VH-VL binders against Nuclear factor of activated T-cells, cytoplasmic 1 (NFATC1). Designs and how they scored, part 18

Target 1, 183 residues: Nuclear factor of activated T-cells, cytoplasmic 1 (NFATC1), of Bos taurus (Bovine) (p98201r389to571)
Amino acid sequence: PSLPALDWQLPSHSGPYELRIEVQPKSHHRAHYETEGSRGAVKASAGGHPSVQLHGYVESEPLTLQLFIGTADDRLLRPHAFYQVHRITGKTVSTASHEAVVCSTKVLEIPLLPENNMRATIDCAGILKLRNSDIELRKGETDIGRKNTRVRLVFRVHIPQPNGRTLSLQVASNPIECSQRSA

## First folded at step 3 (VH-VL)

Design g66 (from b2 with heavy chain V50Y S104R, light chain L94Y; framework fv_becotatug)
Fold by ESMFold2-Fast, scan of step 3:
Structure g66 (fold): chain C 183 residues (1-183), chain A 120 residues (1-120), chain B 107 residues (1-107)
Amino acid sequence: as target 1 above (183 residues)
Amino acid sequence: QVQLQESGPGLVKPSETLSLTCTVSGGSISSYYVHWVRQAPGKGLEWLGYIYYSGSTDYNTPFTSRLTISVDTSKNQFSLKLSSVTAADTAVYYCARGYRYDWRGYFDYWGQGTLVTVSS
Amino acid sequence: EIVLTQSPDFQSVTPKEKVTITCRASQSIGSSIHWYQQKPDQSPKLLIKYASQSFSGIPSRFSGSGSGTDFTLTINSLEAEDAATYYCHQSSSYPYTFGQGTKLEIK
């Protein structure tokens, strides 16, 4: 079955199901450019990393949690034009992840495992800032848009139903400031 | 109906590279995993590795230095190359589809398998 | 890697008999076990996914159960067409692994 477009508005709960961010990301994260070394994974305010849980799911199958970087200040939540999710790997990363591209948007795919109570720790995700030269070559981009430095982590899950249909849920984090400069 | 079909030479000489193709028909390969599994004559199943349609791969540890899996989305084809083969690589090779919504899931459809004999 | 051990390796069974095949994992895998049937010179066919869920089109005589480390495939009333080798497969972690197989032969 085809999945909803990334700019399609979806609920965070439906029927018995709720997708919830249990631990929010810090309000500030230094995004890196592709030419720079990674700034590491997004952290949570209490230490550690954000966590997401699907409630109400009683089946035995793991599901895939999708993560992409969305807008914070736009009227509609949609993929951010200037920031992309970046897959973080290494010995300190406990959560497996996989990178996909959906309509030019990078999406991390992360397991939601029944044995972990459908809860994922998001220690595998950084934020990549696209280069200004790439933005300038795109039709419709403005100087004001290039100063838009706030993002949200956007999580989706697609739950197969017994009738063959798919139920899709989405939740977005609190805004994260990615600016290199405070002021 | 979705079908997977393996193809390639049935005979490969020791030290050469084994090259197989898996062609998917009757459905899109977008958002699917394709796994390679082999079975030596009279033996059980052995997982070799996977590729996601985006190109991401993972290989079973005994094969990491010899195995390459790739995808050509324009042809709906997945390819397996195994270098420096020996008689121990004689097996039926299967491609199998993993479920796209389950990160670590079952194989819902399998190819018919292709027998590869490594002999001089 | 996770090792899966099946029991028995081989069983010769009478039609209409109840058959039980066991798969034991070397560490807990939750419910991430799947069962396949393979007839001679054919590819494996999915029977049961996630320990207990029947794949579409599979006869009701096949059922699965278990969690953690011990899993069971049951054929409630064996038919002649069930002569095959049965494999368990874990998807809890990479590398994916299979049990060694259980061969069922009809008397």
Scores: ipSAE 0.006, ipTM 0.545, lowest interface PAE 9.5, mean pLDDT 84

Design g67 (from b2 with heavy chain S56D D102G, light chain Q53R L94W; framework fv_becotatug)
Fold by ESMFold2-Fast, scan of step 3:
Structure g67 (fold): chain C 183 residues (1-183), chain A 120 residues (1-120), chain B 107 residues (1-107)
Amino acid sequence: as target 1 above (183 residues)
Amino acid sequence: QVQLQESGPGLVKPSETLSLTCTVSGGSISSYYVHWVRQAPGKGLEWLGVIYYSGDTDYNTPFTSRLTISVDTSKNQFSLKLSSVTAADTAVYYCARGYRYGWSGYFDYWGQGTLVTVSS
Amino acid sequence: EIVLTQSPDFQSVTPKEKVTITCRASQSIGSSIHWYQQKPDQSPKLLIKYASRSFSGIPSRFSGSGSGTDFTLTINSLEAEDAATYYCHQSSSWPYTFGQGTKLEIK
């Protein structure tokens, strides 16, 4: 069946399940432009990288954790117009991932494995800053939205239910400042 | 319903490039990813690689320098190209589907397979 | 890479017999093992996913069990149409790997 749109508001817990960010990203990350080359993966406040865990899931089947870059300062959490998630690969990256596109928003897909207690280390995600010429223009984004340099990491999981329906959960990180300044 | 169908030349000469196409019908290309698996005559199954609908790929280590998998979303087709073939590449080649949202490691639907013989 | 070893390689069986096929992984893979049936000149068909979950439409005589390194596919009462080669497959890590196969022939 069909999944919720990325701007649809979803709970972080439902029934026995809770999707939780166990380790938050640090409050500042230097986003890169396409031409600059990657700045590397988002780091955690305590060192290392952010981590996300699904609690209450006792089945043997892995699930897909979806990650996209969302708004920090808007009244509703939605995909950010100016920033996209970027897949980071290399010898230091331990977590498998691949990129997907949903309604012009780049989404990083990451496994949640039962053998890891449905916990993923997010060492595979960078943040890409889009140029003004590349930005999809949405209603209300011409003046107000352009001033936003803060983002959230938005995580989703879709859990098949015994009745054939799908239960969807979402959790968003603390805000991340993406200005070009080191702090 | 979802169907996968392989097509391409059944005979390839040594040192040439083996080229196959997998045509998918009955589903949205964005809801799955396609694996390629081969089977030499009388032998077992060997995983070659996967392509996600985004165009991202992961290849099995022995094939990384010779294998290219690609997608043409306008035709709903996936292609496999294996360069510098030898007699050891003679096999039935399958495309098989993984369902995206469950991090599906299993292959729920398979093409019928196509035999490729590498012979001079 | 993770090596999967199946046992037996071949078995000649009678109808209504209980058949057990084992698959041993070279390292722990949790429950990320899947079982396929392949009849002569046909594509593989998914039977069991994630060690113990039946795929839709699969007869109840097929069941799977195990975790970690040791896995089993059981056919509780063999039917003539079960003559086939059976493969285990792990999805715990890249690259994905298959067992060498177990061929069942009906007497």
Scores: ipSAE 0.088, ipTM 0.642, lowest interface PAE 5.3, mean pLDDT 84

Design g68 (from b2 with light chain S31R S32Y Q53R L94Y; framework fv_becotatug)
Fold by ESMFold2-Fast, scan of step 3:
Structure g68 (fold): chain C 183 residues (1-183), chain A 120 residues (1-120), chain B 107 residues (1-107)
Amino acid sequence: as target 1 above (183 residues)
Amino acid sequence: QVQLQESGPGLVKPSETLSLTCTVSGGSISSYYVHWVRQAPGKGLEWLGVIYYSGSTDYNTPFTSRLTISVDTSKNQFSLKLSSVTAADTAVYYCARGYRYDWSGYFDYWGQGTLVTVSS
Amino acid sequence: EIVLTQSPDFQSVTPKEKVTITCRASQSIGRYIHWYQQKPDQSPKLLIKYASRSFSGIPSRFSGSGSGTDFTLTINSLEAEDAATYYCHQSSSYPYTFGQGTKLEIK
């Protein structure tokens, strides 16, 4: 079996494991368009950057933490149609990351290292706003105004099990407002 | 079920560009990274570089000015181009994959290797 | 770069014997060491990942141990098909590097 689709609902804890956001992102982040310069990485509400930790993992092997931008105002958490995660690099970024694409959704992959107690500081993630003209609007009732401007950071981890199966966990952040002031 | 297969010319002239392709079958291309490793006759293994599904690359320092690795996701193909070759570039070239969901950096499957001889 | 030094370079061994191959890193690499088997005219094959974790389908006679700078690959009871060159590989930092190899031949 393959991994769960990005719109599949997953628990944040199962058995001994819990994936937890230790430091939440700020409630507001100015997203940028591709034609604009980067607005930098998402910051934490307490200063610094968000952090995520996997608890209960006693193995010494590193794992991959996945990050994508999800919906805040939908009934179900799913990839956001209008916002994508953006990889931030540079001298001030301490956390390694790679970009992947899953069914048209950008996903950042970040190491969870046993030597860091399976905790990652998310200083490598910004938020990119897609142009409406570049999106195939399948749902006719999708609002462009005040709705669809809030996002969540969605984190996943896939934990190999001794029986050959993979156990998947997901946690989502508090909502982040990404709207631009009058353009 | 996972298989990697290298292809390209077995002979390259000095000063020209060596061009190889790695085709991957079995498994999703987005679930792994592809590394290139070479082995000169009678010598050990030497890591050349890696490409992530996104197209991001990291190269071994002696090769940064001559090496380009790229990906064609529509064909499940990864290519390696090494410019300005000399006799020292004669080797068997392997592609190998790293599994994305385990950050350990091991190579779980390798291609069969292709011998490239640099001579006039 | 991180240098990996294997010992021995070569060993001629009798079937059913226990064989030990060592790999020493020039600096600490945690558990980011992996072991491969390469038979003549074949590609390398993963045996052990992350110092001590067996790869799927690998016979139980192969095991790995160690952390930091000193690592060991053990074959508990050598079989004829184990005649090959064995390499350690570190993935702690770029550039990735390999040991020089240990060649095992059967008497």
Scores: ipSAE 0.037, ipTM 0.612, lowest interface PAE 5.8, mean pLDDT 85

Design g69 (from b2 with light chain S32N H89Q S91Y S92N L94W; framework fv_becotatug)
Fold by ESMFold2-Fast, scan of step 3:
Structure g69 (fold): chain C 183 residues (1-183), chain A 120 residues (1-120), chain B 107 residues (1-107)
Amino acid sequence: as target 1 above (183 residues)
Amino acid sequence: QVQLQESGPGLVKPSETLSLTCTVSGGSISSYYVHWVRQAPGKGLEWLGVIYYSGSTDYNTPFTSRLTISVDTSKNQFSLKLSSVTAADTAVYYCARGYRYDWSGYFDYWGQGTLVTVSS
Amino acid sequence: EIVLTQSPDFQSVTPKEKVTITCRASQSIGSNIHWYQQKPDQSPKLLIKYASQSFSGIPSRFSGSGSGTDFTLTINSLEAEDAATYYCQQYNSWPYTFGQGTKLEIK
């Protein structure tokens, strides 16, 4: 089965199902560069980390939640050209994850488990800023885009249907400012 | 094709500092992380640490107090220094390349390894 | 740290035989595992990344599978040049850890 392209617009609610961000990320996060060590996972305003839940799913089979970094300033939500999700690991990280690459976009895959009421805590995701040299290699990118520092966390879930097709849902977070904080 | 080559003394006395160099040829180091891995005779692989192009490092817990990894970008050379060595540090030492767009940490190219024996 | 246990430690195998090597993690690691081959007097060589994706230039007889705690490397039809020690490696958490290795010897 083929899955929708990452720039394809998808609903957050369809039939009995709704994918919701239950706890939003903080409006500011310091992104790190590819050549640097990680600067930690995205946090939530109330402390802790963002959380996402799929409502209306009554089956016993686990699903996979996909996370990628999307645009905040564009009319259409699409993968961000200058920022990518980064997998965070360590003894304080409770949520397992796997990285995949879809058409040059890094996608983090996170389990949605029935035993956890189809809710995932996103303590495994950081934000990576691509180098200017890497951005320049991508045809069609503008100088204005290189200065765009706002992103959204974009979550997707693909739900197998009884008819053999797949129902895909998407929800995007509030915008996150990723520019460096002044010293 | 990218090649990595380790070099350094094959014999080191107990309590001294083990110093090795990894030279990278055939490609730029700016797109890669360099890891150090060792293998004691008859034993498996043990990850020691990594250095990023920025010069930042991460070390495996048993080595944090005595291991230093550094880079000389002008020479495409990475150095490993391990202080206060004992017979337990006798091993083949490898440098290995990690691709920066793959934070999942697979090692796509390895040096041939250099045997270091710690004895009096 | 996450401990990876491989099975078998050693196996003497016949050419053309199908060989299965397992790697068990002390805790769930998703699909966050890679496999390496180390031939006698040579450095390790990447075979499989992310549990099931073949690295460039690797013969199609090598495949990987598994998720969670149980992982498998399969050699569909063993060739003489496959005499080597095979290692799994996890990247789910720091520090990176390797299995103890599985040595394959050709009869």
Scores: ipSAE 0.000, ipTM 0.449, lowest interface PAE 16.2, mean pLDDT 81

Design g70 (from b2 with light chain H89Q S92Y L94T; framework fv_becotatug)
Fold by ESMFold2-Fast, scan of step 3:
Structure g70 (fold): chain C 183 residues (1-183), chain A 120 residues (1-120), chain B 107 residues (1-107)
Amino acid sequence: as target 1 above (183 residues)
Amino acid sequence: QVQLQESGPGLVKPSETLSLTCTVSGGSISSYYVHWVRQAPGKGLEWLGVIYYSGSTDYNTPFTSRLTISVDTSKNQFSLKLSSVTAADTAVYYCARGYRYDWSGYFDYWGQGTLVTVSS
Amino acid sequence: EIVLTQSPDFQSVTPKEKVTITCRASQSIGSSIHWYQQKPDQSPKLLIKYASQSFSGIPSRFSGSGSGTDFTLTINSLEAEDAATYYCQQSYSTPYTFGQGTKLEIK
């Protein structure tokens, strides 16, 4: 079967494997609109950028870490209706990334390399705020509240198994306030 | 398995700082979000704030200027400091766990609570 | 902030009766409601999470339902040990808030 839907609940640990956020993002990030200039990459609380590591993987093949923007204040962790991940590029960005779109959600694909101990520095991800017109293109989005300004960074990895099945793991960051003003 | 236990002075004078500690056993402190909730005698539950495993905090609006929640990973302890206390801060103070890997927003394990009385 | 209003504030009930406690949110919160039981001089205990999911070890007589703004905790056949104050709590948005509580006493 295909990969799990983005609103499907997944564990962060299974068997020998654990996907962990080693360095959390700051609790506040100023998101930008698509037509504005970029606000830069999400930063870490201690300076630098968030980092994610897959533990327990001893194979020599690289994996792909997926990143999307999820809900913070909702029952089920799901893709956020108002915010999307934005790819950041440039000379200061150390981590390569590619954009994909899954069911109208932008997903950033980041390599997890064995030579880096399956650890990625997330210096390639910003957060953009969707306009009302973009949100209205999504079915079921009829009540747009200004209070939904908090997000989480949601990371997934899909690990091929010897039997041909895929083991999927997910971990979500601490909440990030994306409004212009810090509360 | 998992246990949380509050401790600290039971009596604090008006205008001073209330200081409490929550000690965690039976699990890794890095797997916890710790919430602080209080309950004035005969009244309901009031959420004060949370510290995420990263050390980031979020506080309820009336406490933003007076409240500090922190973590000491070497001691397996979380702390709460509330400054400029008044008689209105007299309450039982609880620490309670949210699970880090599933940000679920419910509190599955609670400490026993510690009564703090603010009086001269 | 999201305000949660419980009904009733107090109820005296006979054993084996069905008891219904309601919790109304000031805005739609999906299913982000959780229910706690608190006995005198004890810490709150989680009963139901996300409106309808029983926490482990909780007796089957407790159940929850609802979505949006209106939520219900039901005790299908009241036992003497169910005398307690019950609180709803929302996790849809920070700050997290509790209802004012419903106190149940056994006749």
Scores: ipSAE 0.000, ipTM 0.454, lowest interface PAE 16.4, mean pLDDT 82

Design g71 (from b2 with heavy chain S56D, light chain Q53K S91Y S92H; framework fv_becotatug)
Fold by ESMFold2-Fast, scan of step 3:
Structure g71 (fold): chain C 183 residues (1-183), chain A 120 residues (1-120), chain B 107 residues (1-107)
Amino acid sequence: as target 1 above (183 residues)
Amino acid sequence: QVQLQESGPGLVKPSETLSLTCTVSGGSISSYYVHWVRQAPGKGLEWLGVIYYSGDTDYNTPFTSRLTISVDTSKNQFSLKLSSVTAADTAVYYCARGYRYDWSGYFDYWGQGTLVTVSS
Amino acid sequence: EIVLTQSPDFQSVTPKEKVTITCRASQSIGSSIHWYQQKPDQSPKLLIKYASKSFSGIPSRFSGSGSGTDFTLTINSLEAEDAATYYCHQYHSLPYTFGQGTKLEIK
């Protein structure tokens, strides 16, 4: 009945199911600060946007794909202290989405539709960098955010099972550098 | 069962803001997404936008700069505001329910529609 | 945006005839099509969802088919009460769009 905490480690495959990132994000994305305008959606290296697909799901009911910004350089994948997903809208966006907040982490919710082979194009997600001063006020964090500029896109899906339990899967992208410096 | 009912002024002056309300009964707003659709006299259906239970919105491209959809959860009401109206905005305006748990976007319940005429 | 093109725009038909309405999408949309019926001065009503699934309470003479770019709504034996405008609607991607409509008139 309860969903796993966002820092809980989950597999990308279980039983017949696999959650897979079919198109990876570019290794660099210019994050925006709260004081700035949006820098647009995360792009893929091929000029489009990342895509995620759930394989092995044969039911007719749609599911919800959750996206949050996770750590890149920590041993355990967890929500990033200094970066949040940011919902992008407008004429260039074709994918429906809305935001939820889970334990102070912003989570973007995106449809996975059987009619679209359980595949989502992630053209609706940007990356917001929290100000270091704001982080210190809210979380008691230090200037460590200036040195910790790499993130991953973390995708989750929760699959209702016939026994009434929920099977949860997670996959994380390749690291994304959010500073102004190229790799 | 869920019922939707549009209300608002039937006449709006050119250049002003068109303001409509959709009242939803028979269900919690957290269970449904609400869409707005319009139909000019003698013309087809045109999707305007959606508001999700979170309060987030998506708008059809021609309306992005003029359209605002909002929700008042305490009244179970949704609002549509369309600014800088012209005669081309004369239409019957509908609110319609999309089922939240489905994401599918089919509209199983529609309001009766309200005619808005843009005229001086 | 995905453009939906319906055919025909208008048809005058006799009762008991089989009527076929086509909806063509400008790009592949899987089965992400719904069909609505609108009678004069009334709100649209859902007929068929997910290209081929009948909505509750809809007469069995209505059926839908298709996938990808070509979709069809069929009325197997037209009744007088079926005089209406019919719209296809896609929810594959934003912005959601409708076809231009097909108006059916009796005789």
Scores: ipSAE 0.664, ipTM 0.858, lowest interface PAE 1.7, mean pLDDT 87

Design g72 (from b2 with heavy chain V50Y S54T S56D, light chain Q53R L94Y; framework fv_becotatug)
Fold by ESMFold2-Fast, scan of step 3:
Structure g72 (fold): chain C 183 residues (1-183), chain A 120 residues (1-120), chain B 107 residues (1-107)
Amino acid sequence: as target 1 above (183 residues)
Amino acid sequence: QVQLQESGPGLVKPSETLSLTCTVSGGSISSYYVHWVRQAPGKGLEWLGYIYYTGDTDYNTPFTSRLTISVDTSKNQFSLKLSSVTAADTAVYYCARGYRYDWSGYFDYWGQGTLVTVSS
Amino acid sequence: EIVLTQSPDFQSVTPKEKVTITCRASQSIGSSIHWYQQKPDQSPKLLIKYASRSFSGIPSRFSGSGSGTDFTLTINSLEAEDAATYYCHQSSSYPYTFGQGTKLEIK
């Protein structure tokens, strides 16, 4: 069976499980265009980087935490049309990650390891602003995109159940303003 | 059901390139890692490297300069090339499937293995 | 690289006996240890994943335990078909490494 669509609304808590953002991202992050140099990974409000933990999971098998960039100001939380997650790599990055694409949305896949108490430090994720020519524009999207510069980090985990089904959880961060700093 | 099968020449001359193909049938290669593992006669298992279906690779340090792993997603085939072989490269070569992500770590399906002898 | 050391290297065992195979890692690997069975002229077969989780279809006599650096594979009542070489494998970090193997022979 397939996983839930990225615009499907999912709970952050179900049964013994809770997916929680333990350290929130800063409210502002300068997103970069593909042609610009990377602006680095999203930072945390208290210094360092955001962190996410799955509570209630007692099995020894790692799980995969999915991260994508979602909307902040839409009626429903969904993938953002104008921003994508960007994989940050390098010797200073402690957290492994892989990039996947789901229905034109980039999704970063990050391990939740039992040895780390199912907690991941998100030091591997930046935010990419798509160029106007790269945006898939549908009727009405252009006007929304002109003023929609706020995003959320959206995290998902899919927990295999003993009956062969999958339990899916989702949590979204506080809004992040991605526009250029005006001085 | 999912099967992996190695193929290639069973005899390679010293200094030449060892070339093997792993064909996956009965399942998708998308979102899976394919690893290469070898076993010298009477010895244990040695990990060589992996490839993700996107072409992302990593190789064990002793093999970095000699090893190339590639993928052809249209044929569900993975290829291994090991250059400048010596008698020490004589082994059974396996391809093995790593579950979906590299942090999932275990090898759930293995090919049958193919013996490659390096001899003049 | 993480070195895995198995003990014993070889054991001759009577059917129905309980067998314990140990795998020691040179540094902590959490629960990222997997166990394989290899019979002569066959490919390895996954038995236990993540220290203690049985792979589908594996007989209940096989079990795994441990965390950190010391891991154990137990066969509660050895059957004749269990004559094989057993390998531990760590997936905590690249390069992936295997133990040297434990060969079980039936008396």
Scores: ipSAE 0.165, ipTM 0.665, lowest interface PAE 4.8, mean pLDDT 86

Design g73 (from b2 with heavy chain Y33W Y52H, light chain L94Y; framework fv_becotatug)
Fold by ESMFold2-Fast, scan of step 3:
Structure g73 (fold): chain C 183 residues (1-183), chain A 120 residues (1-120), chain B 107 residues (1-107)
Amino acid sequence: as target 1 above (183 residues)
Amino acid sequence: QVQLQESGPGLVKPSETLSLTCTVSGGSISSYWVHWVRQAPGKGLEWLGVIHYSGSTDYNTPFTSRLTISVDTSKNQFSLKLSSVTAADTAVYYCARGYRYDWSGYFDYWGQGTLVTVSS
Amino acid sequence: EIVLTQSPDFQSVTPKEKVTITCRASQSIGSSIHWYQQKPDQSPKLLIKYASQSFSGIPSRFSGSGSGTDFTLTINSLEAEDAATYYCHQSSSYPYTFGQGTKLEIK
């Protein structure tokens, strides 16, 4: 494939570029089930919402920032089996977004615009908890969805290079506790 | 000149709550991120947590159940409370300012530090 | 959490000698490394921010370099007043972490 798999480990910097979470999410966010009312967008530890910036990019072309929900407590960072990103819309949301699906993982696509200094405010992302009945576990696997309630926000950017290749960067947030018990 | 200064009791008994205050002078705290860092005698620096002027906090994992950081904007003060202390909590406690333009990236101003001894 | 490992833990050096201290991160942190000097009974003092940017008022003998996982603090010509413990600190993600420290002692 032209783009790395979501469980592929990528650097947060390469050459002149660095993808950085400028404002971290709060350590707690109540996830919701699809049939429940939205719990709103993930908030920042600083007040407001998380923000992500790509440094070192001097071109005039916009890029796409990808966001998915990753594991917090696994040895390797990978898409979370039991939580998915959820697109939040409304009058108070300033950042445009689009949902895509990559190998059964929901991915939010968010613009990185040169006019905004390649910085995005992540006020458009909630966290959806999948029901245990919606998750098919392989024979012999532990049902970690009942005990593993921590996630990370995982951000990626793919930077087209002059040689026709793509340079991919990834950065992951601090862990977020998403248990329903947090209410 | 911006100045941060820690204050609180130098001696706390085991099982009690350690309470410290960081007082800011010489500037507006409306853009401040204040971090708490401690250092056990003869040991290195350990990050405890951070608070933004708005009251939003983030804590280092080992301290999540025991640590509360708060802000009183009317007094230009940030406070740290650490409950159920043990001898392992004996340390010099620092408050430090994160620089707003770097999203709390580096600590440009530090308090002088206050030694807290946990002993009966 | 991101683990920062400094090398060396301790070094005894002569005045005017060039000293290098390294800091290695357990995962890529871009340029989000900062260096502090701590003298006995004093608070840490910021020397270098974002790997290579000197903080205001810091002597030019101090410089920083590196990116990704490997970072270096250099003192081009050591002075007696530079006897201190030096710490690296990453701000790439919470929890913020520090290296274990490098103690420089003057001969």
Scores: ipSAE 0.000, ipTM 0.447, lowest interface PAE 18.0, mean pLDDT 83

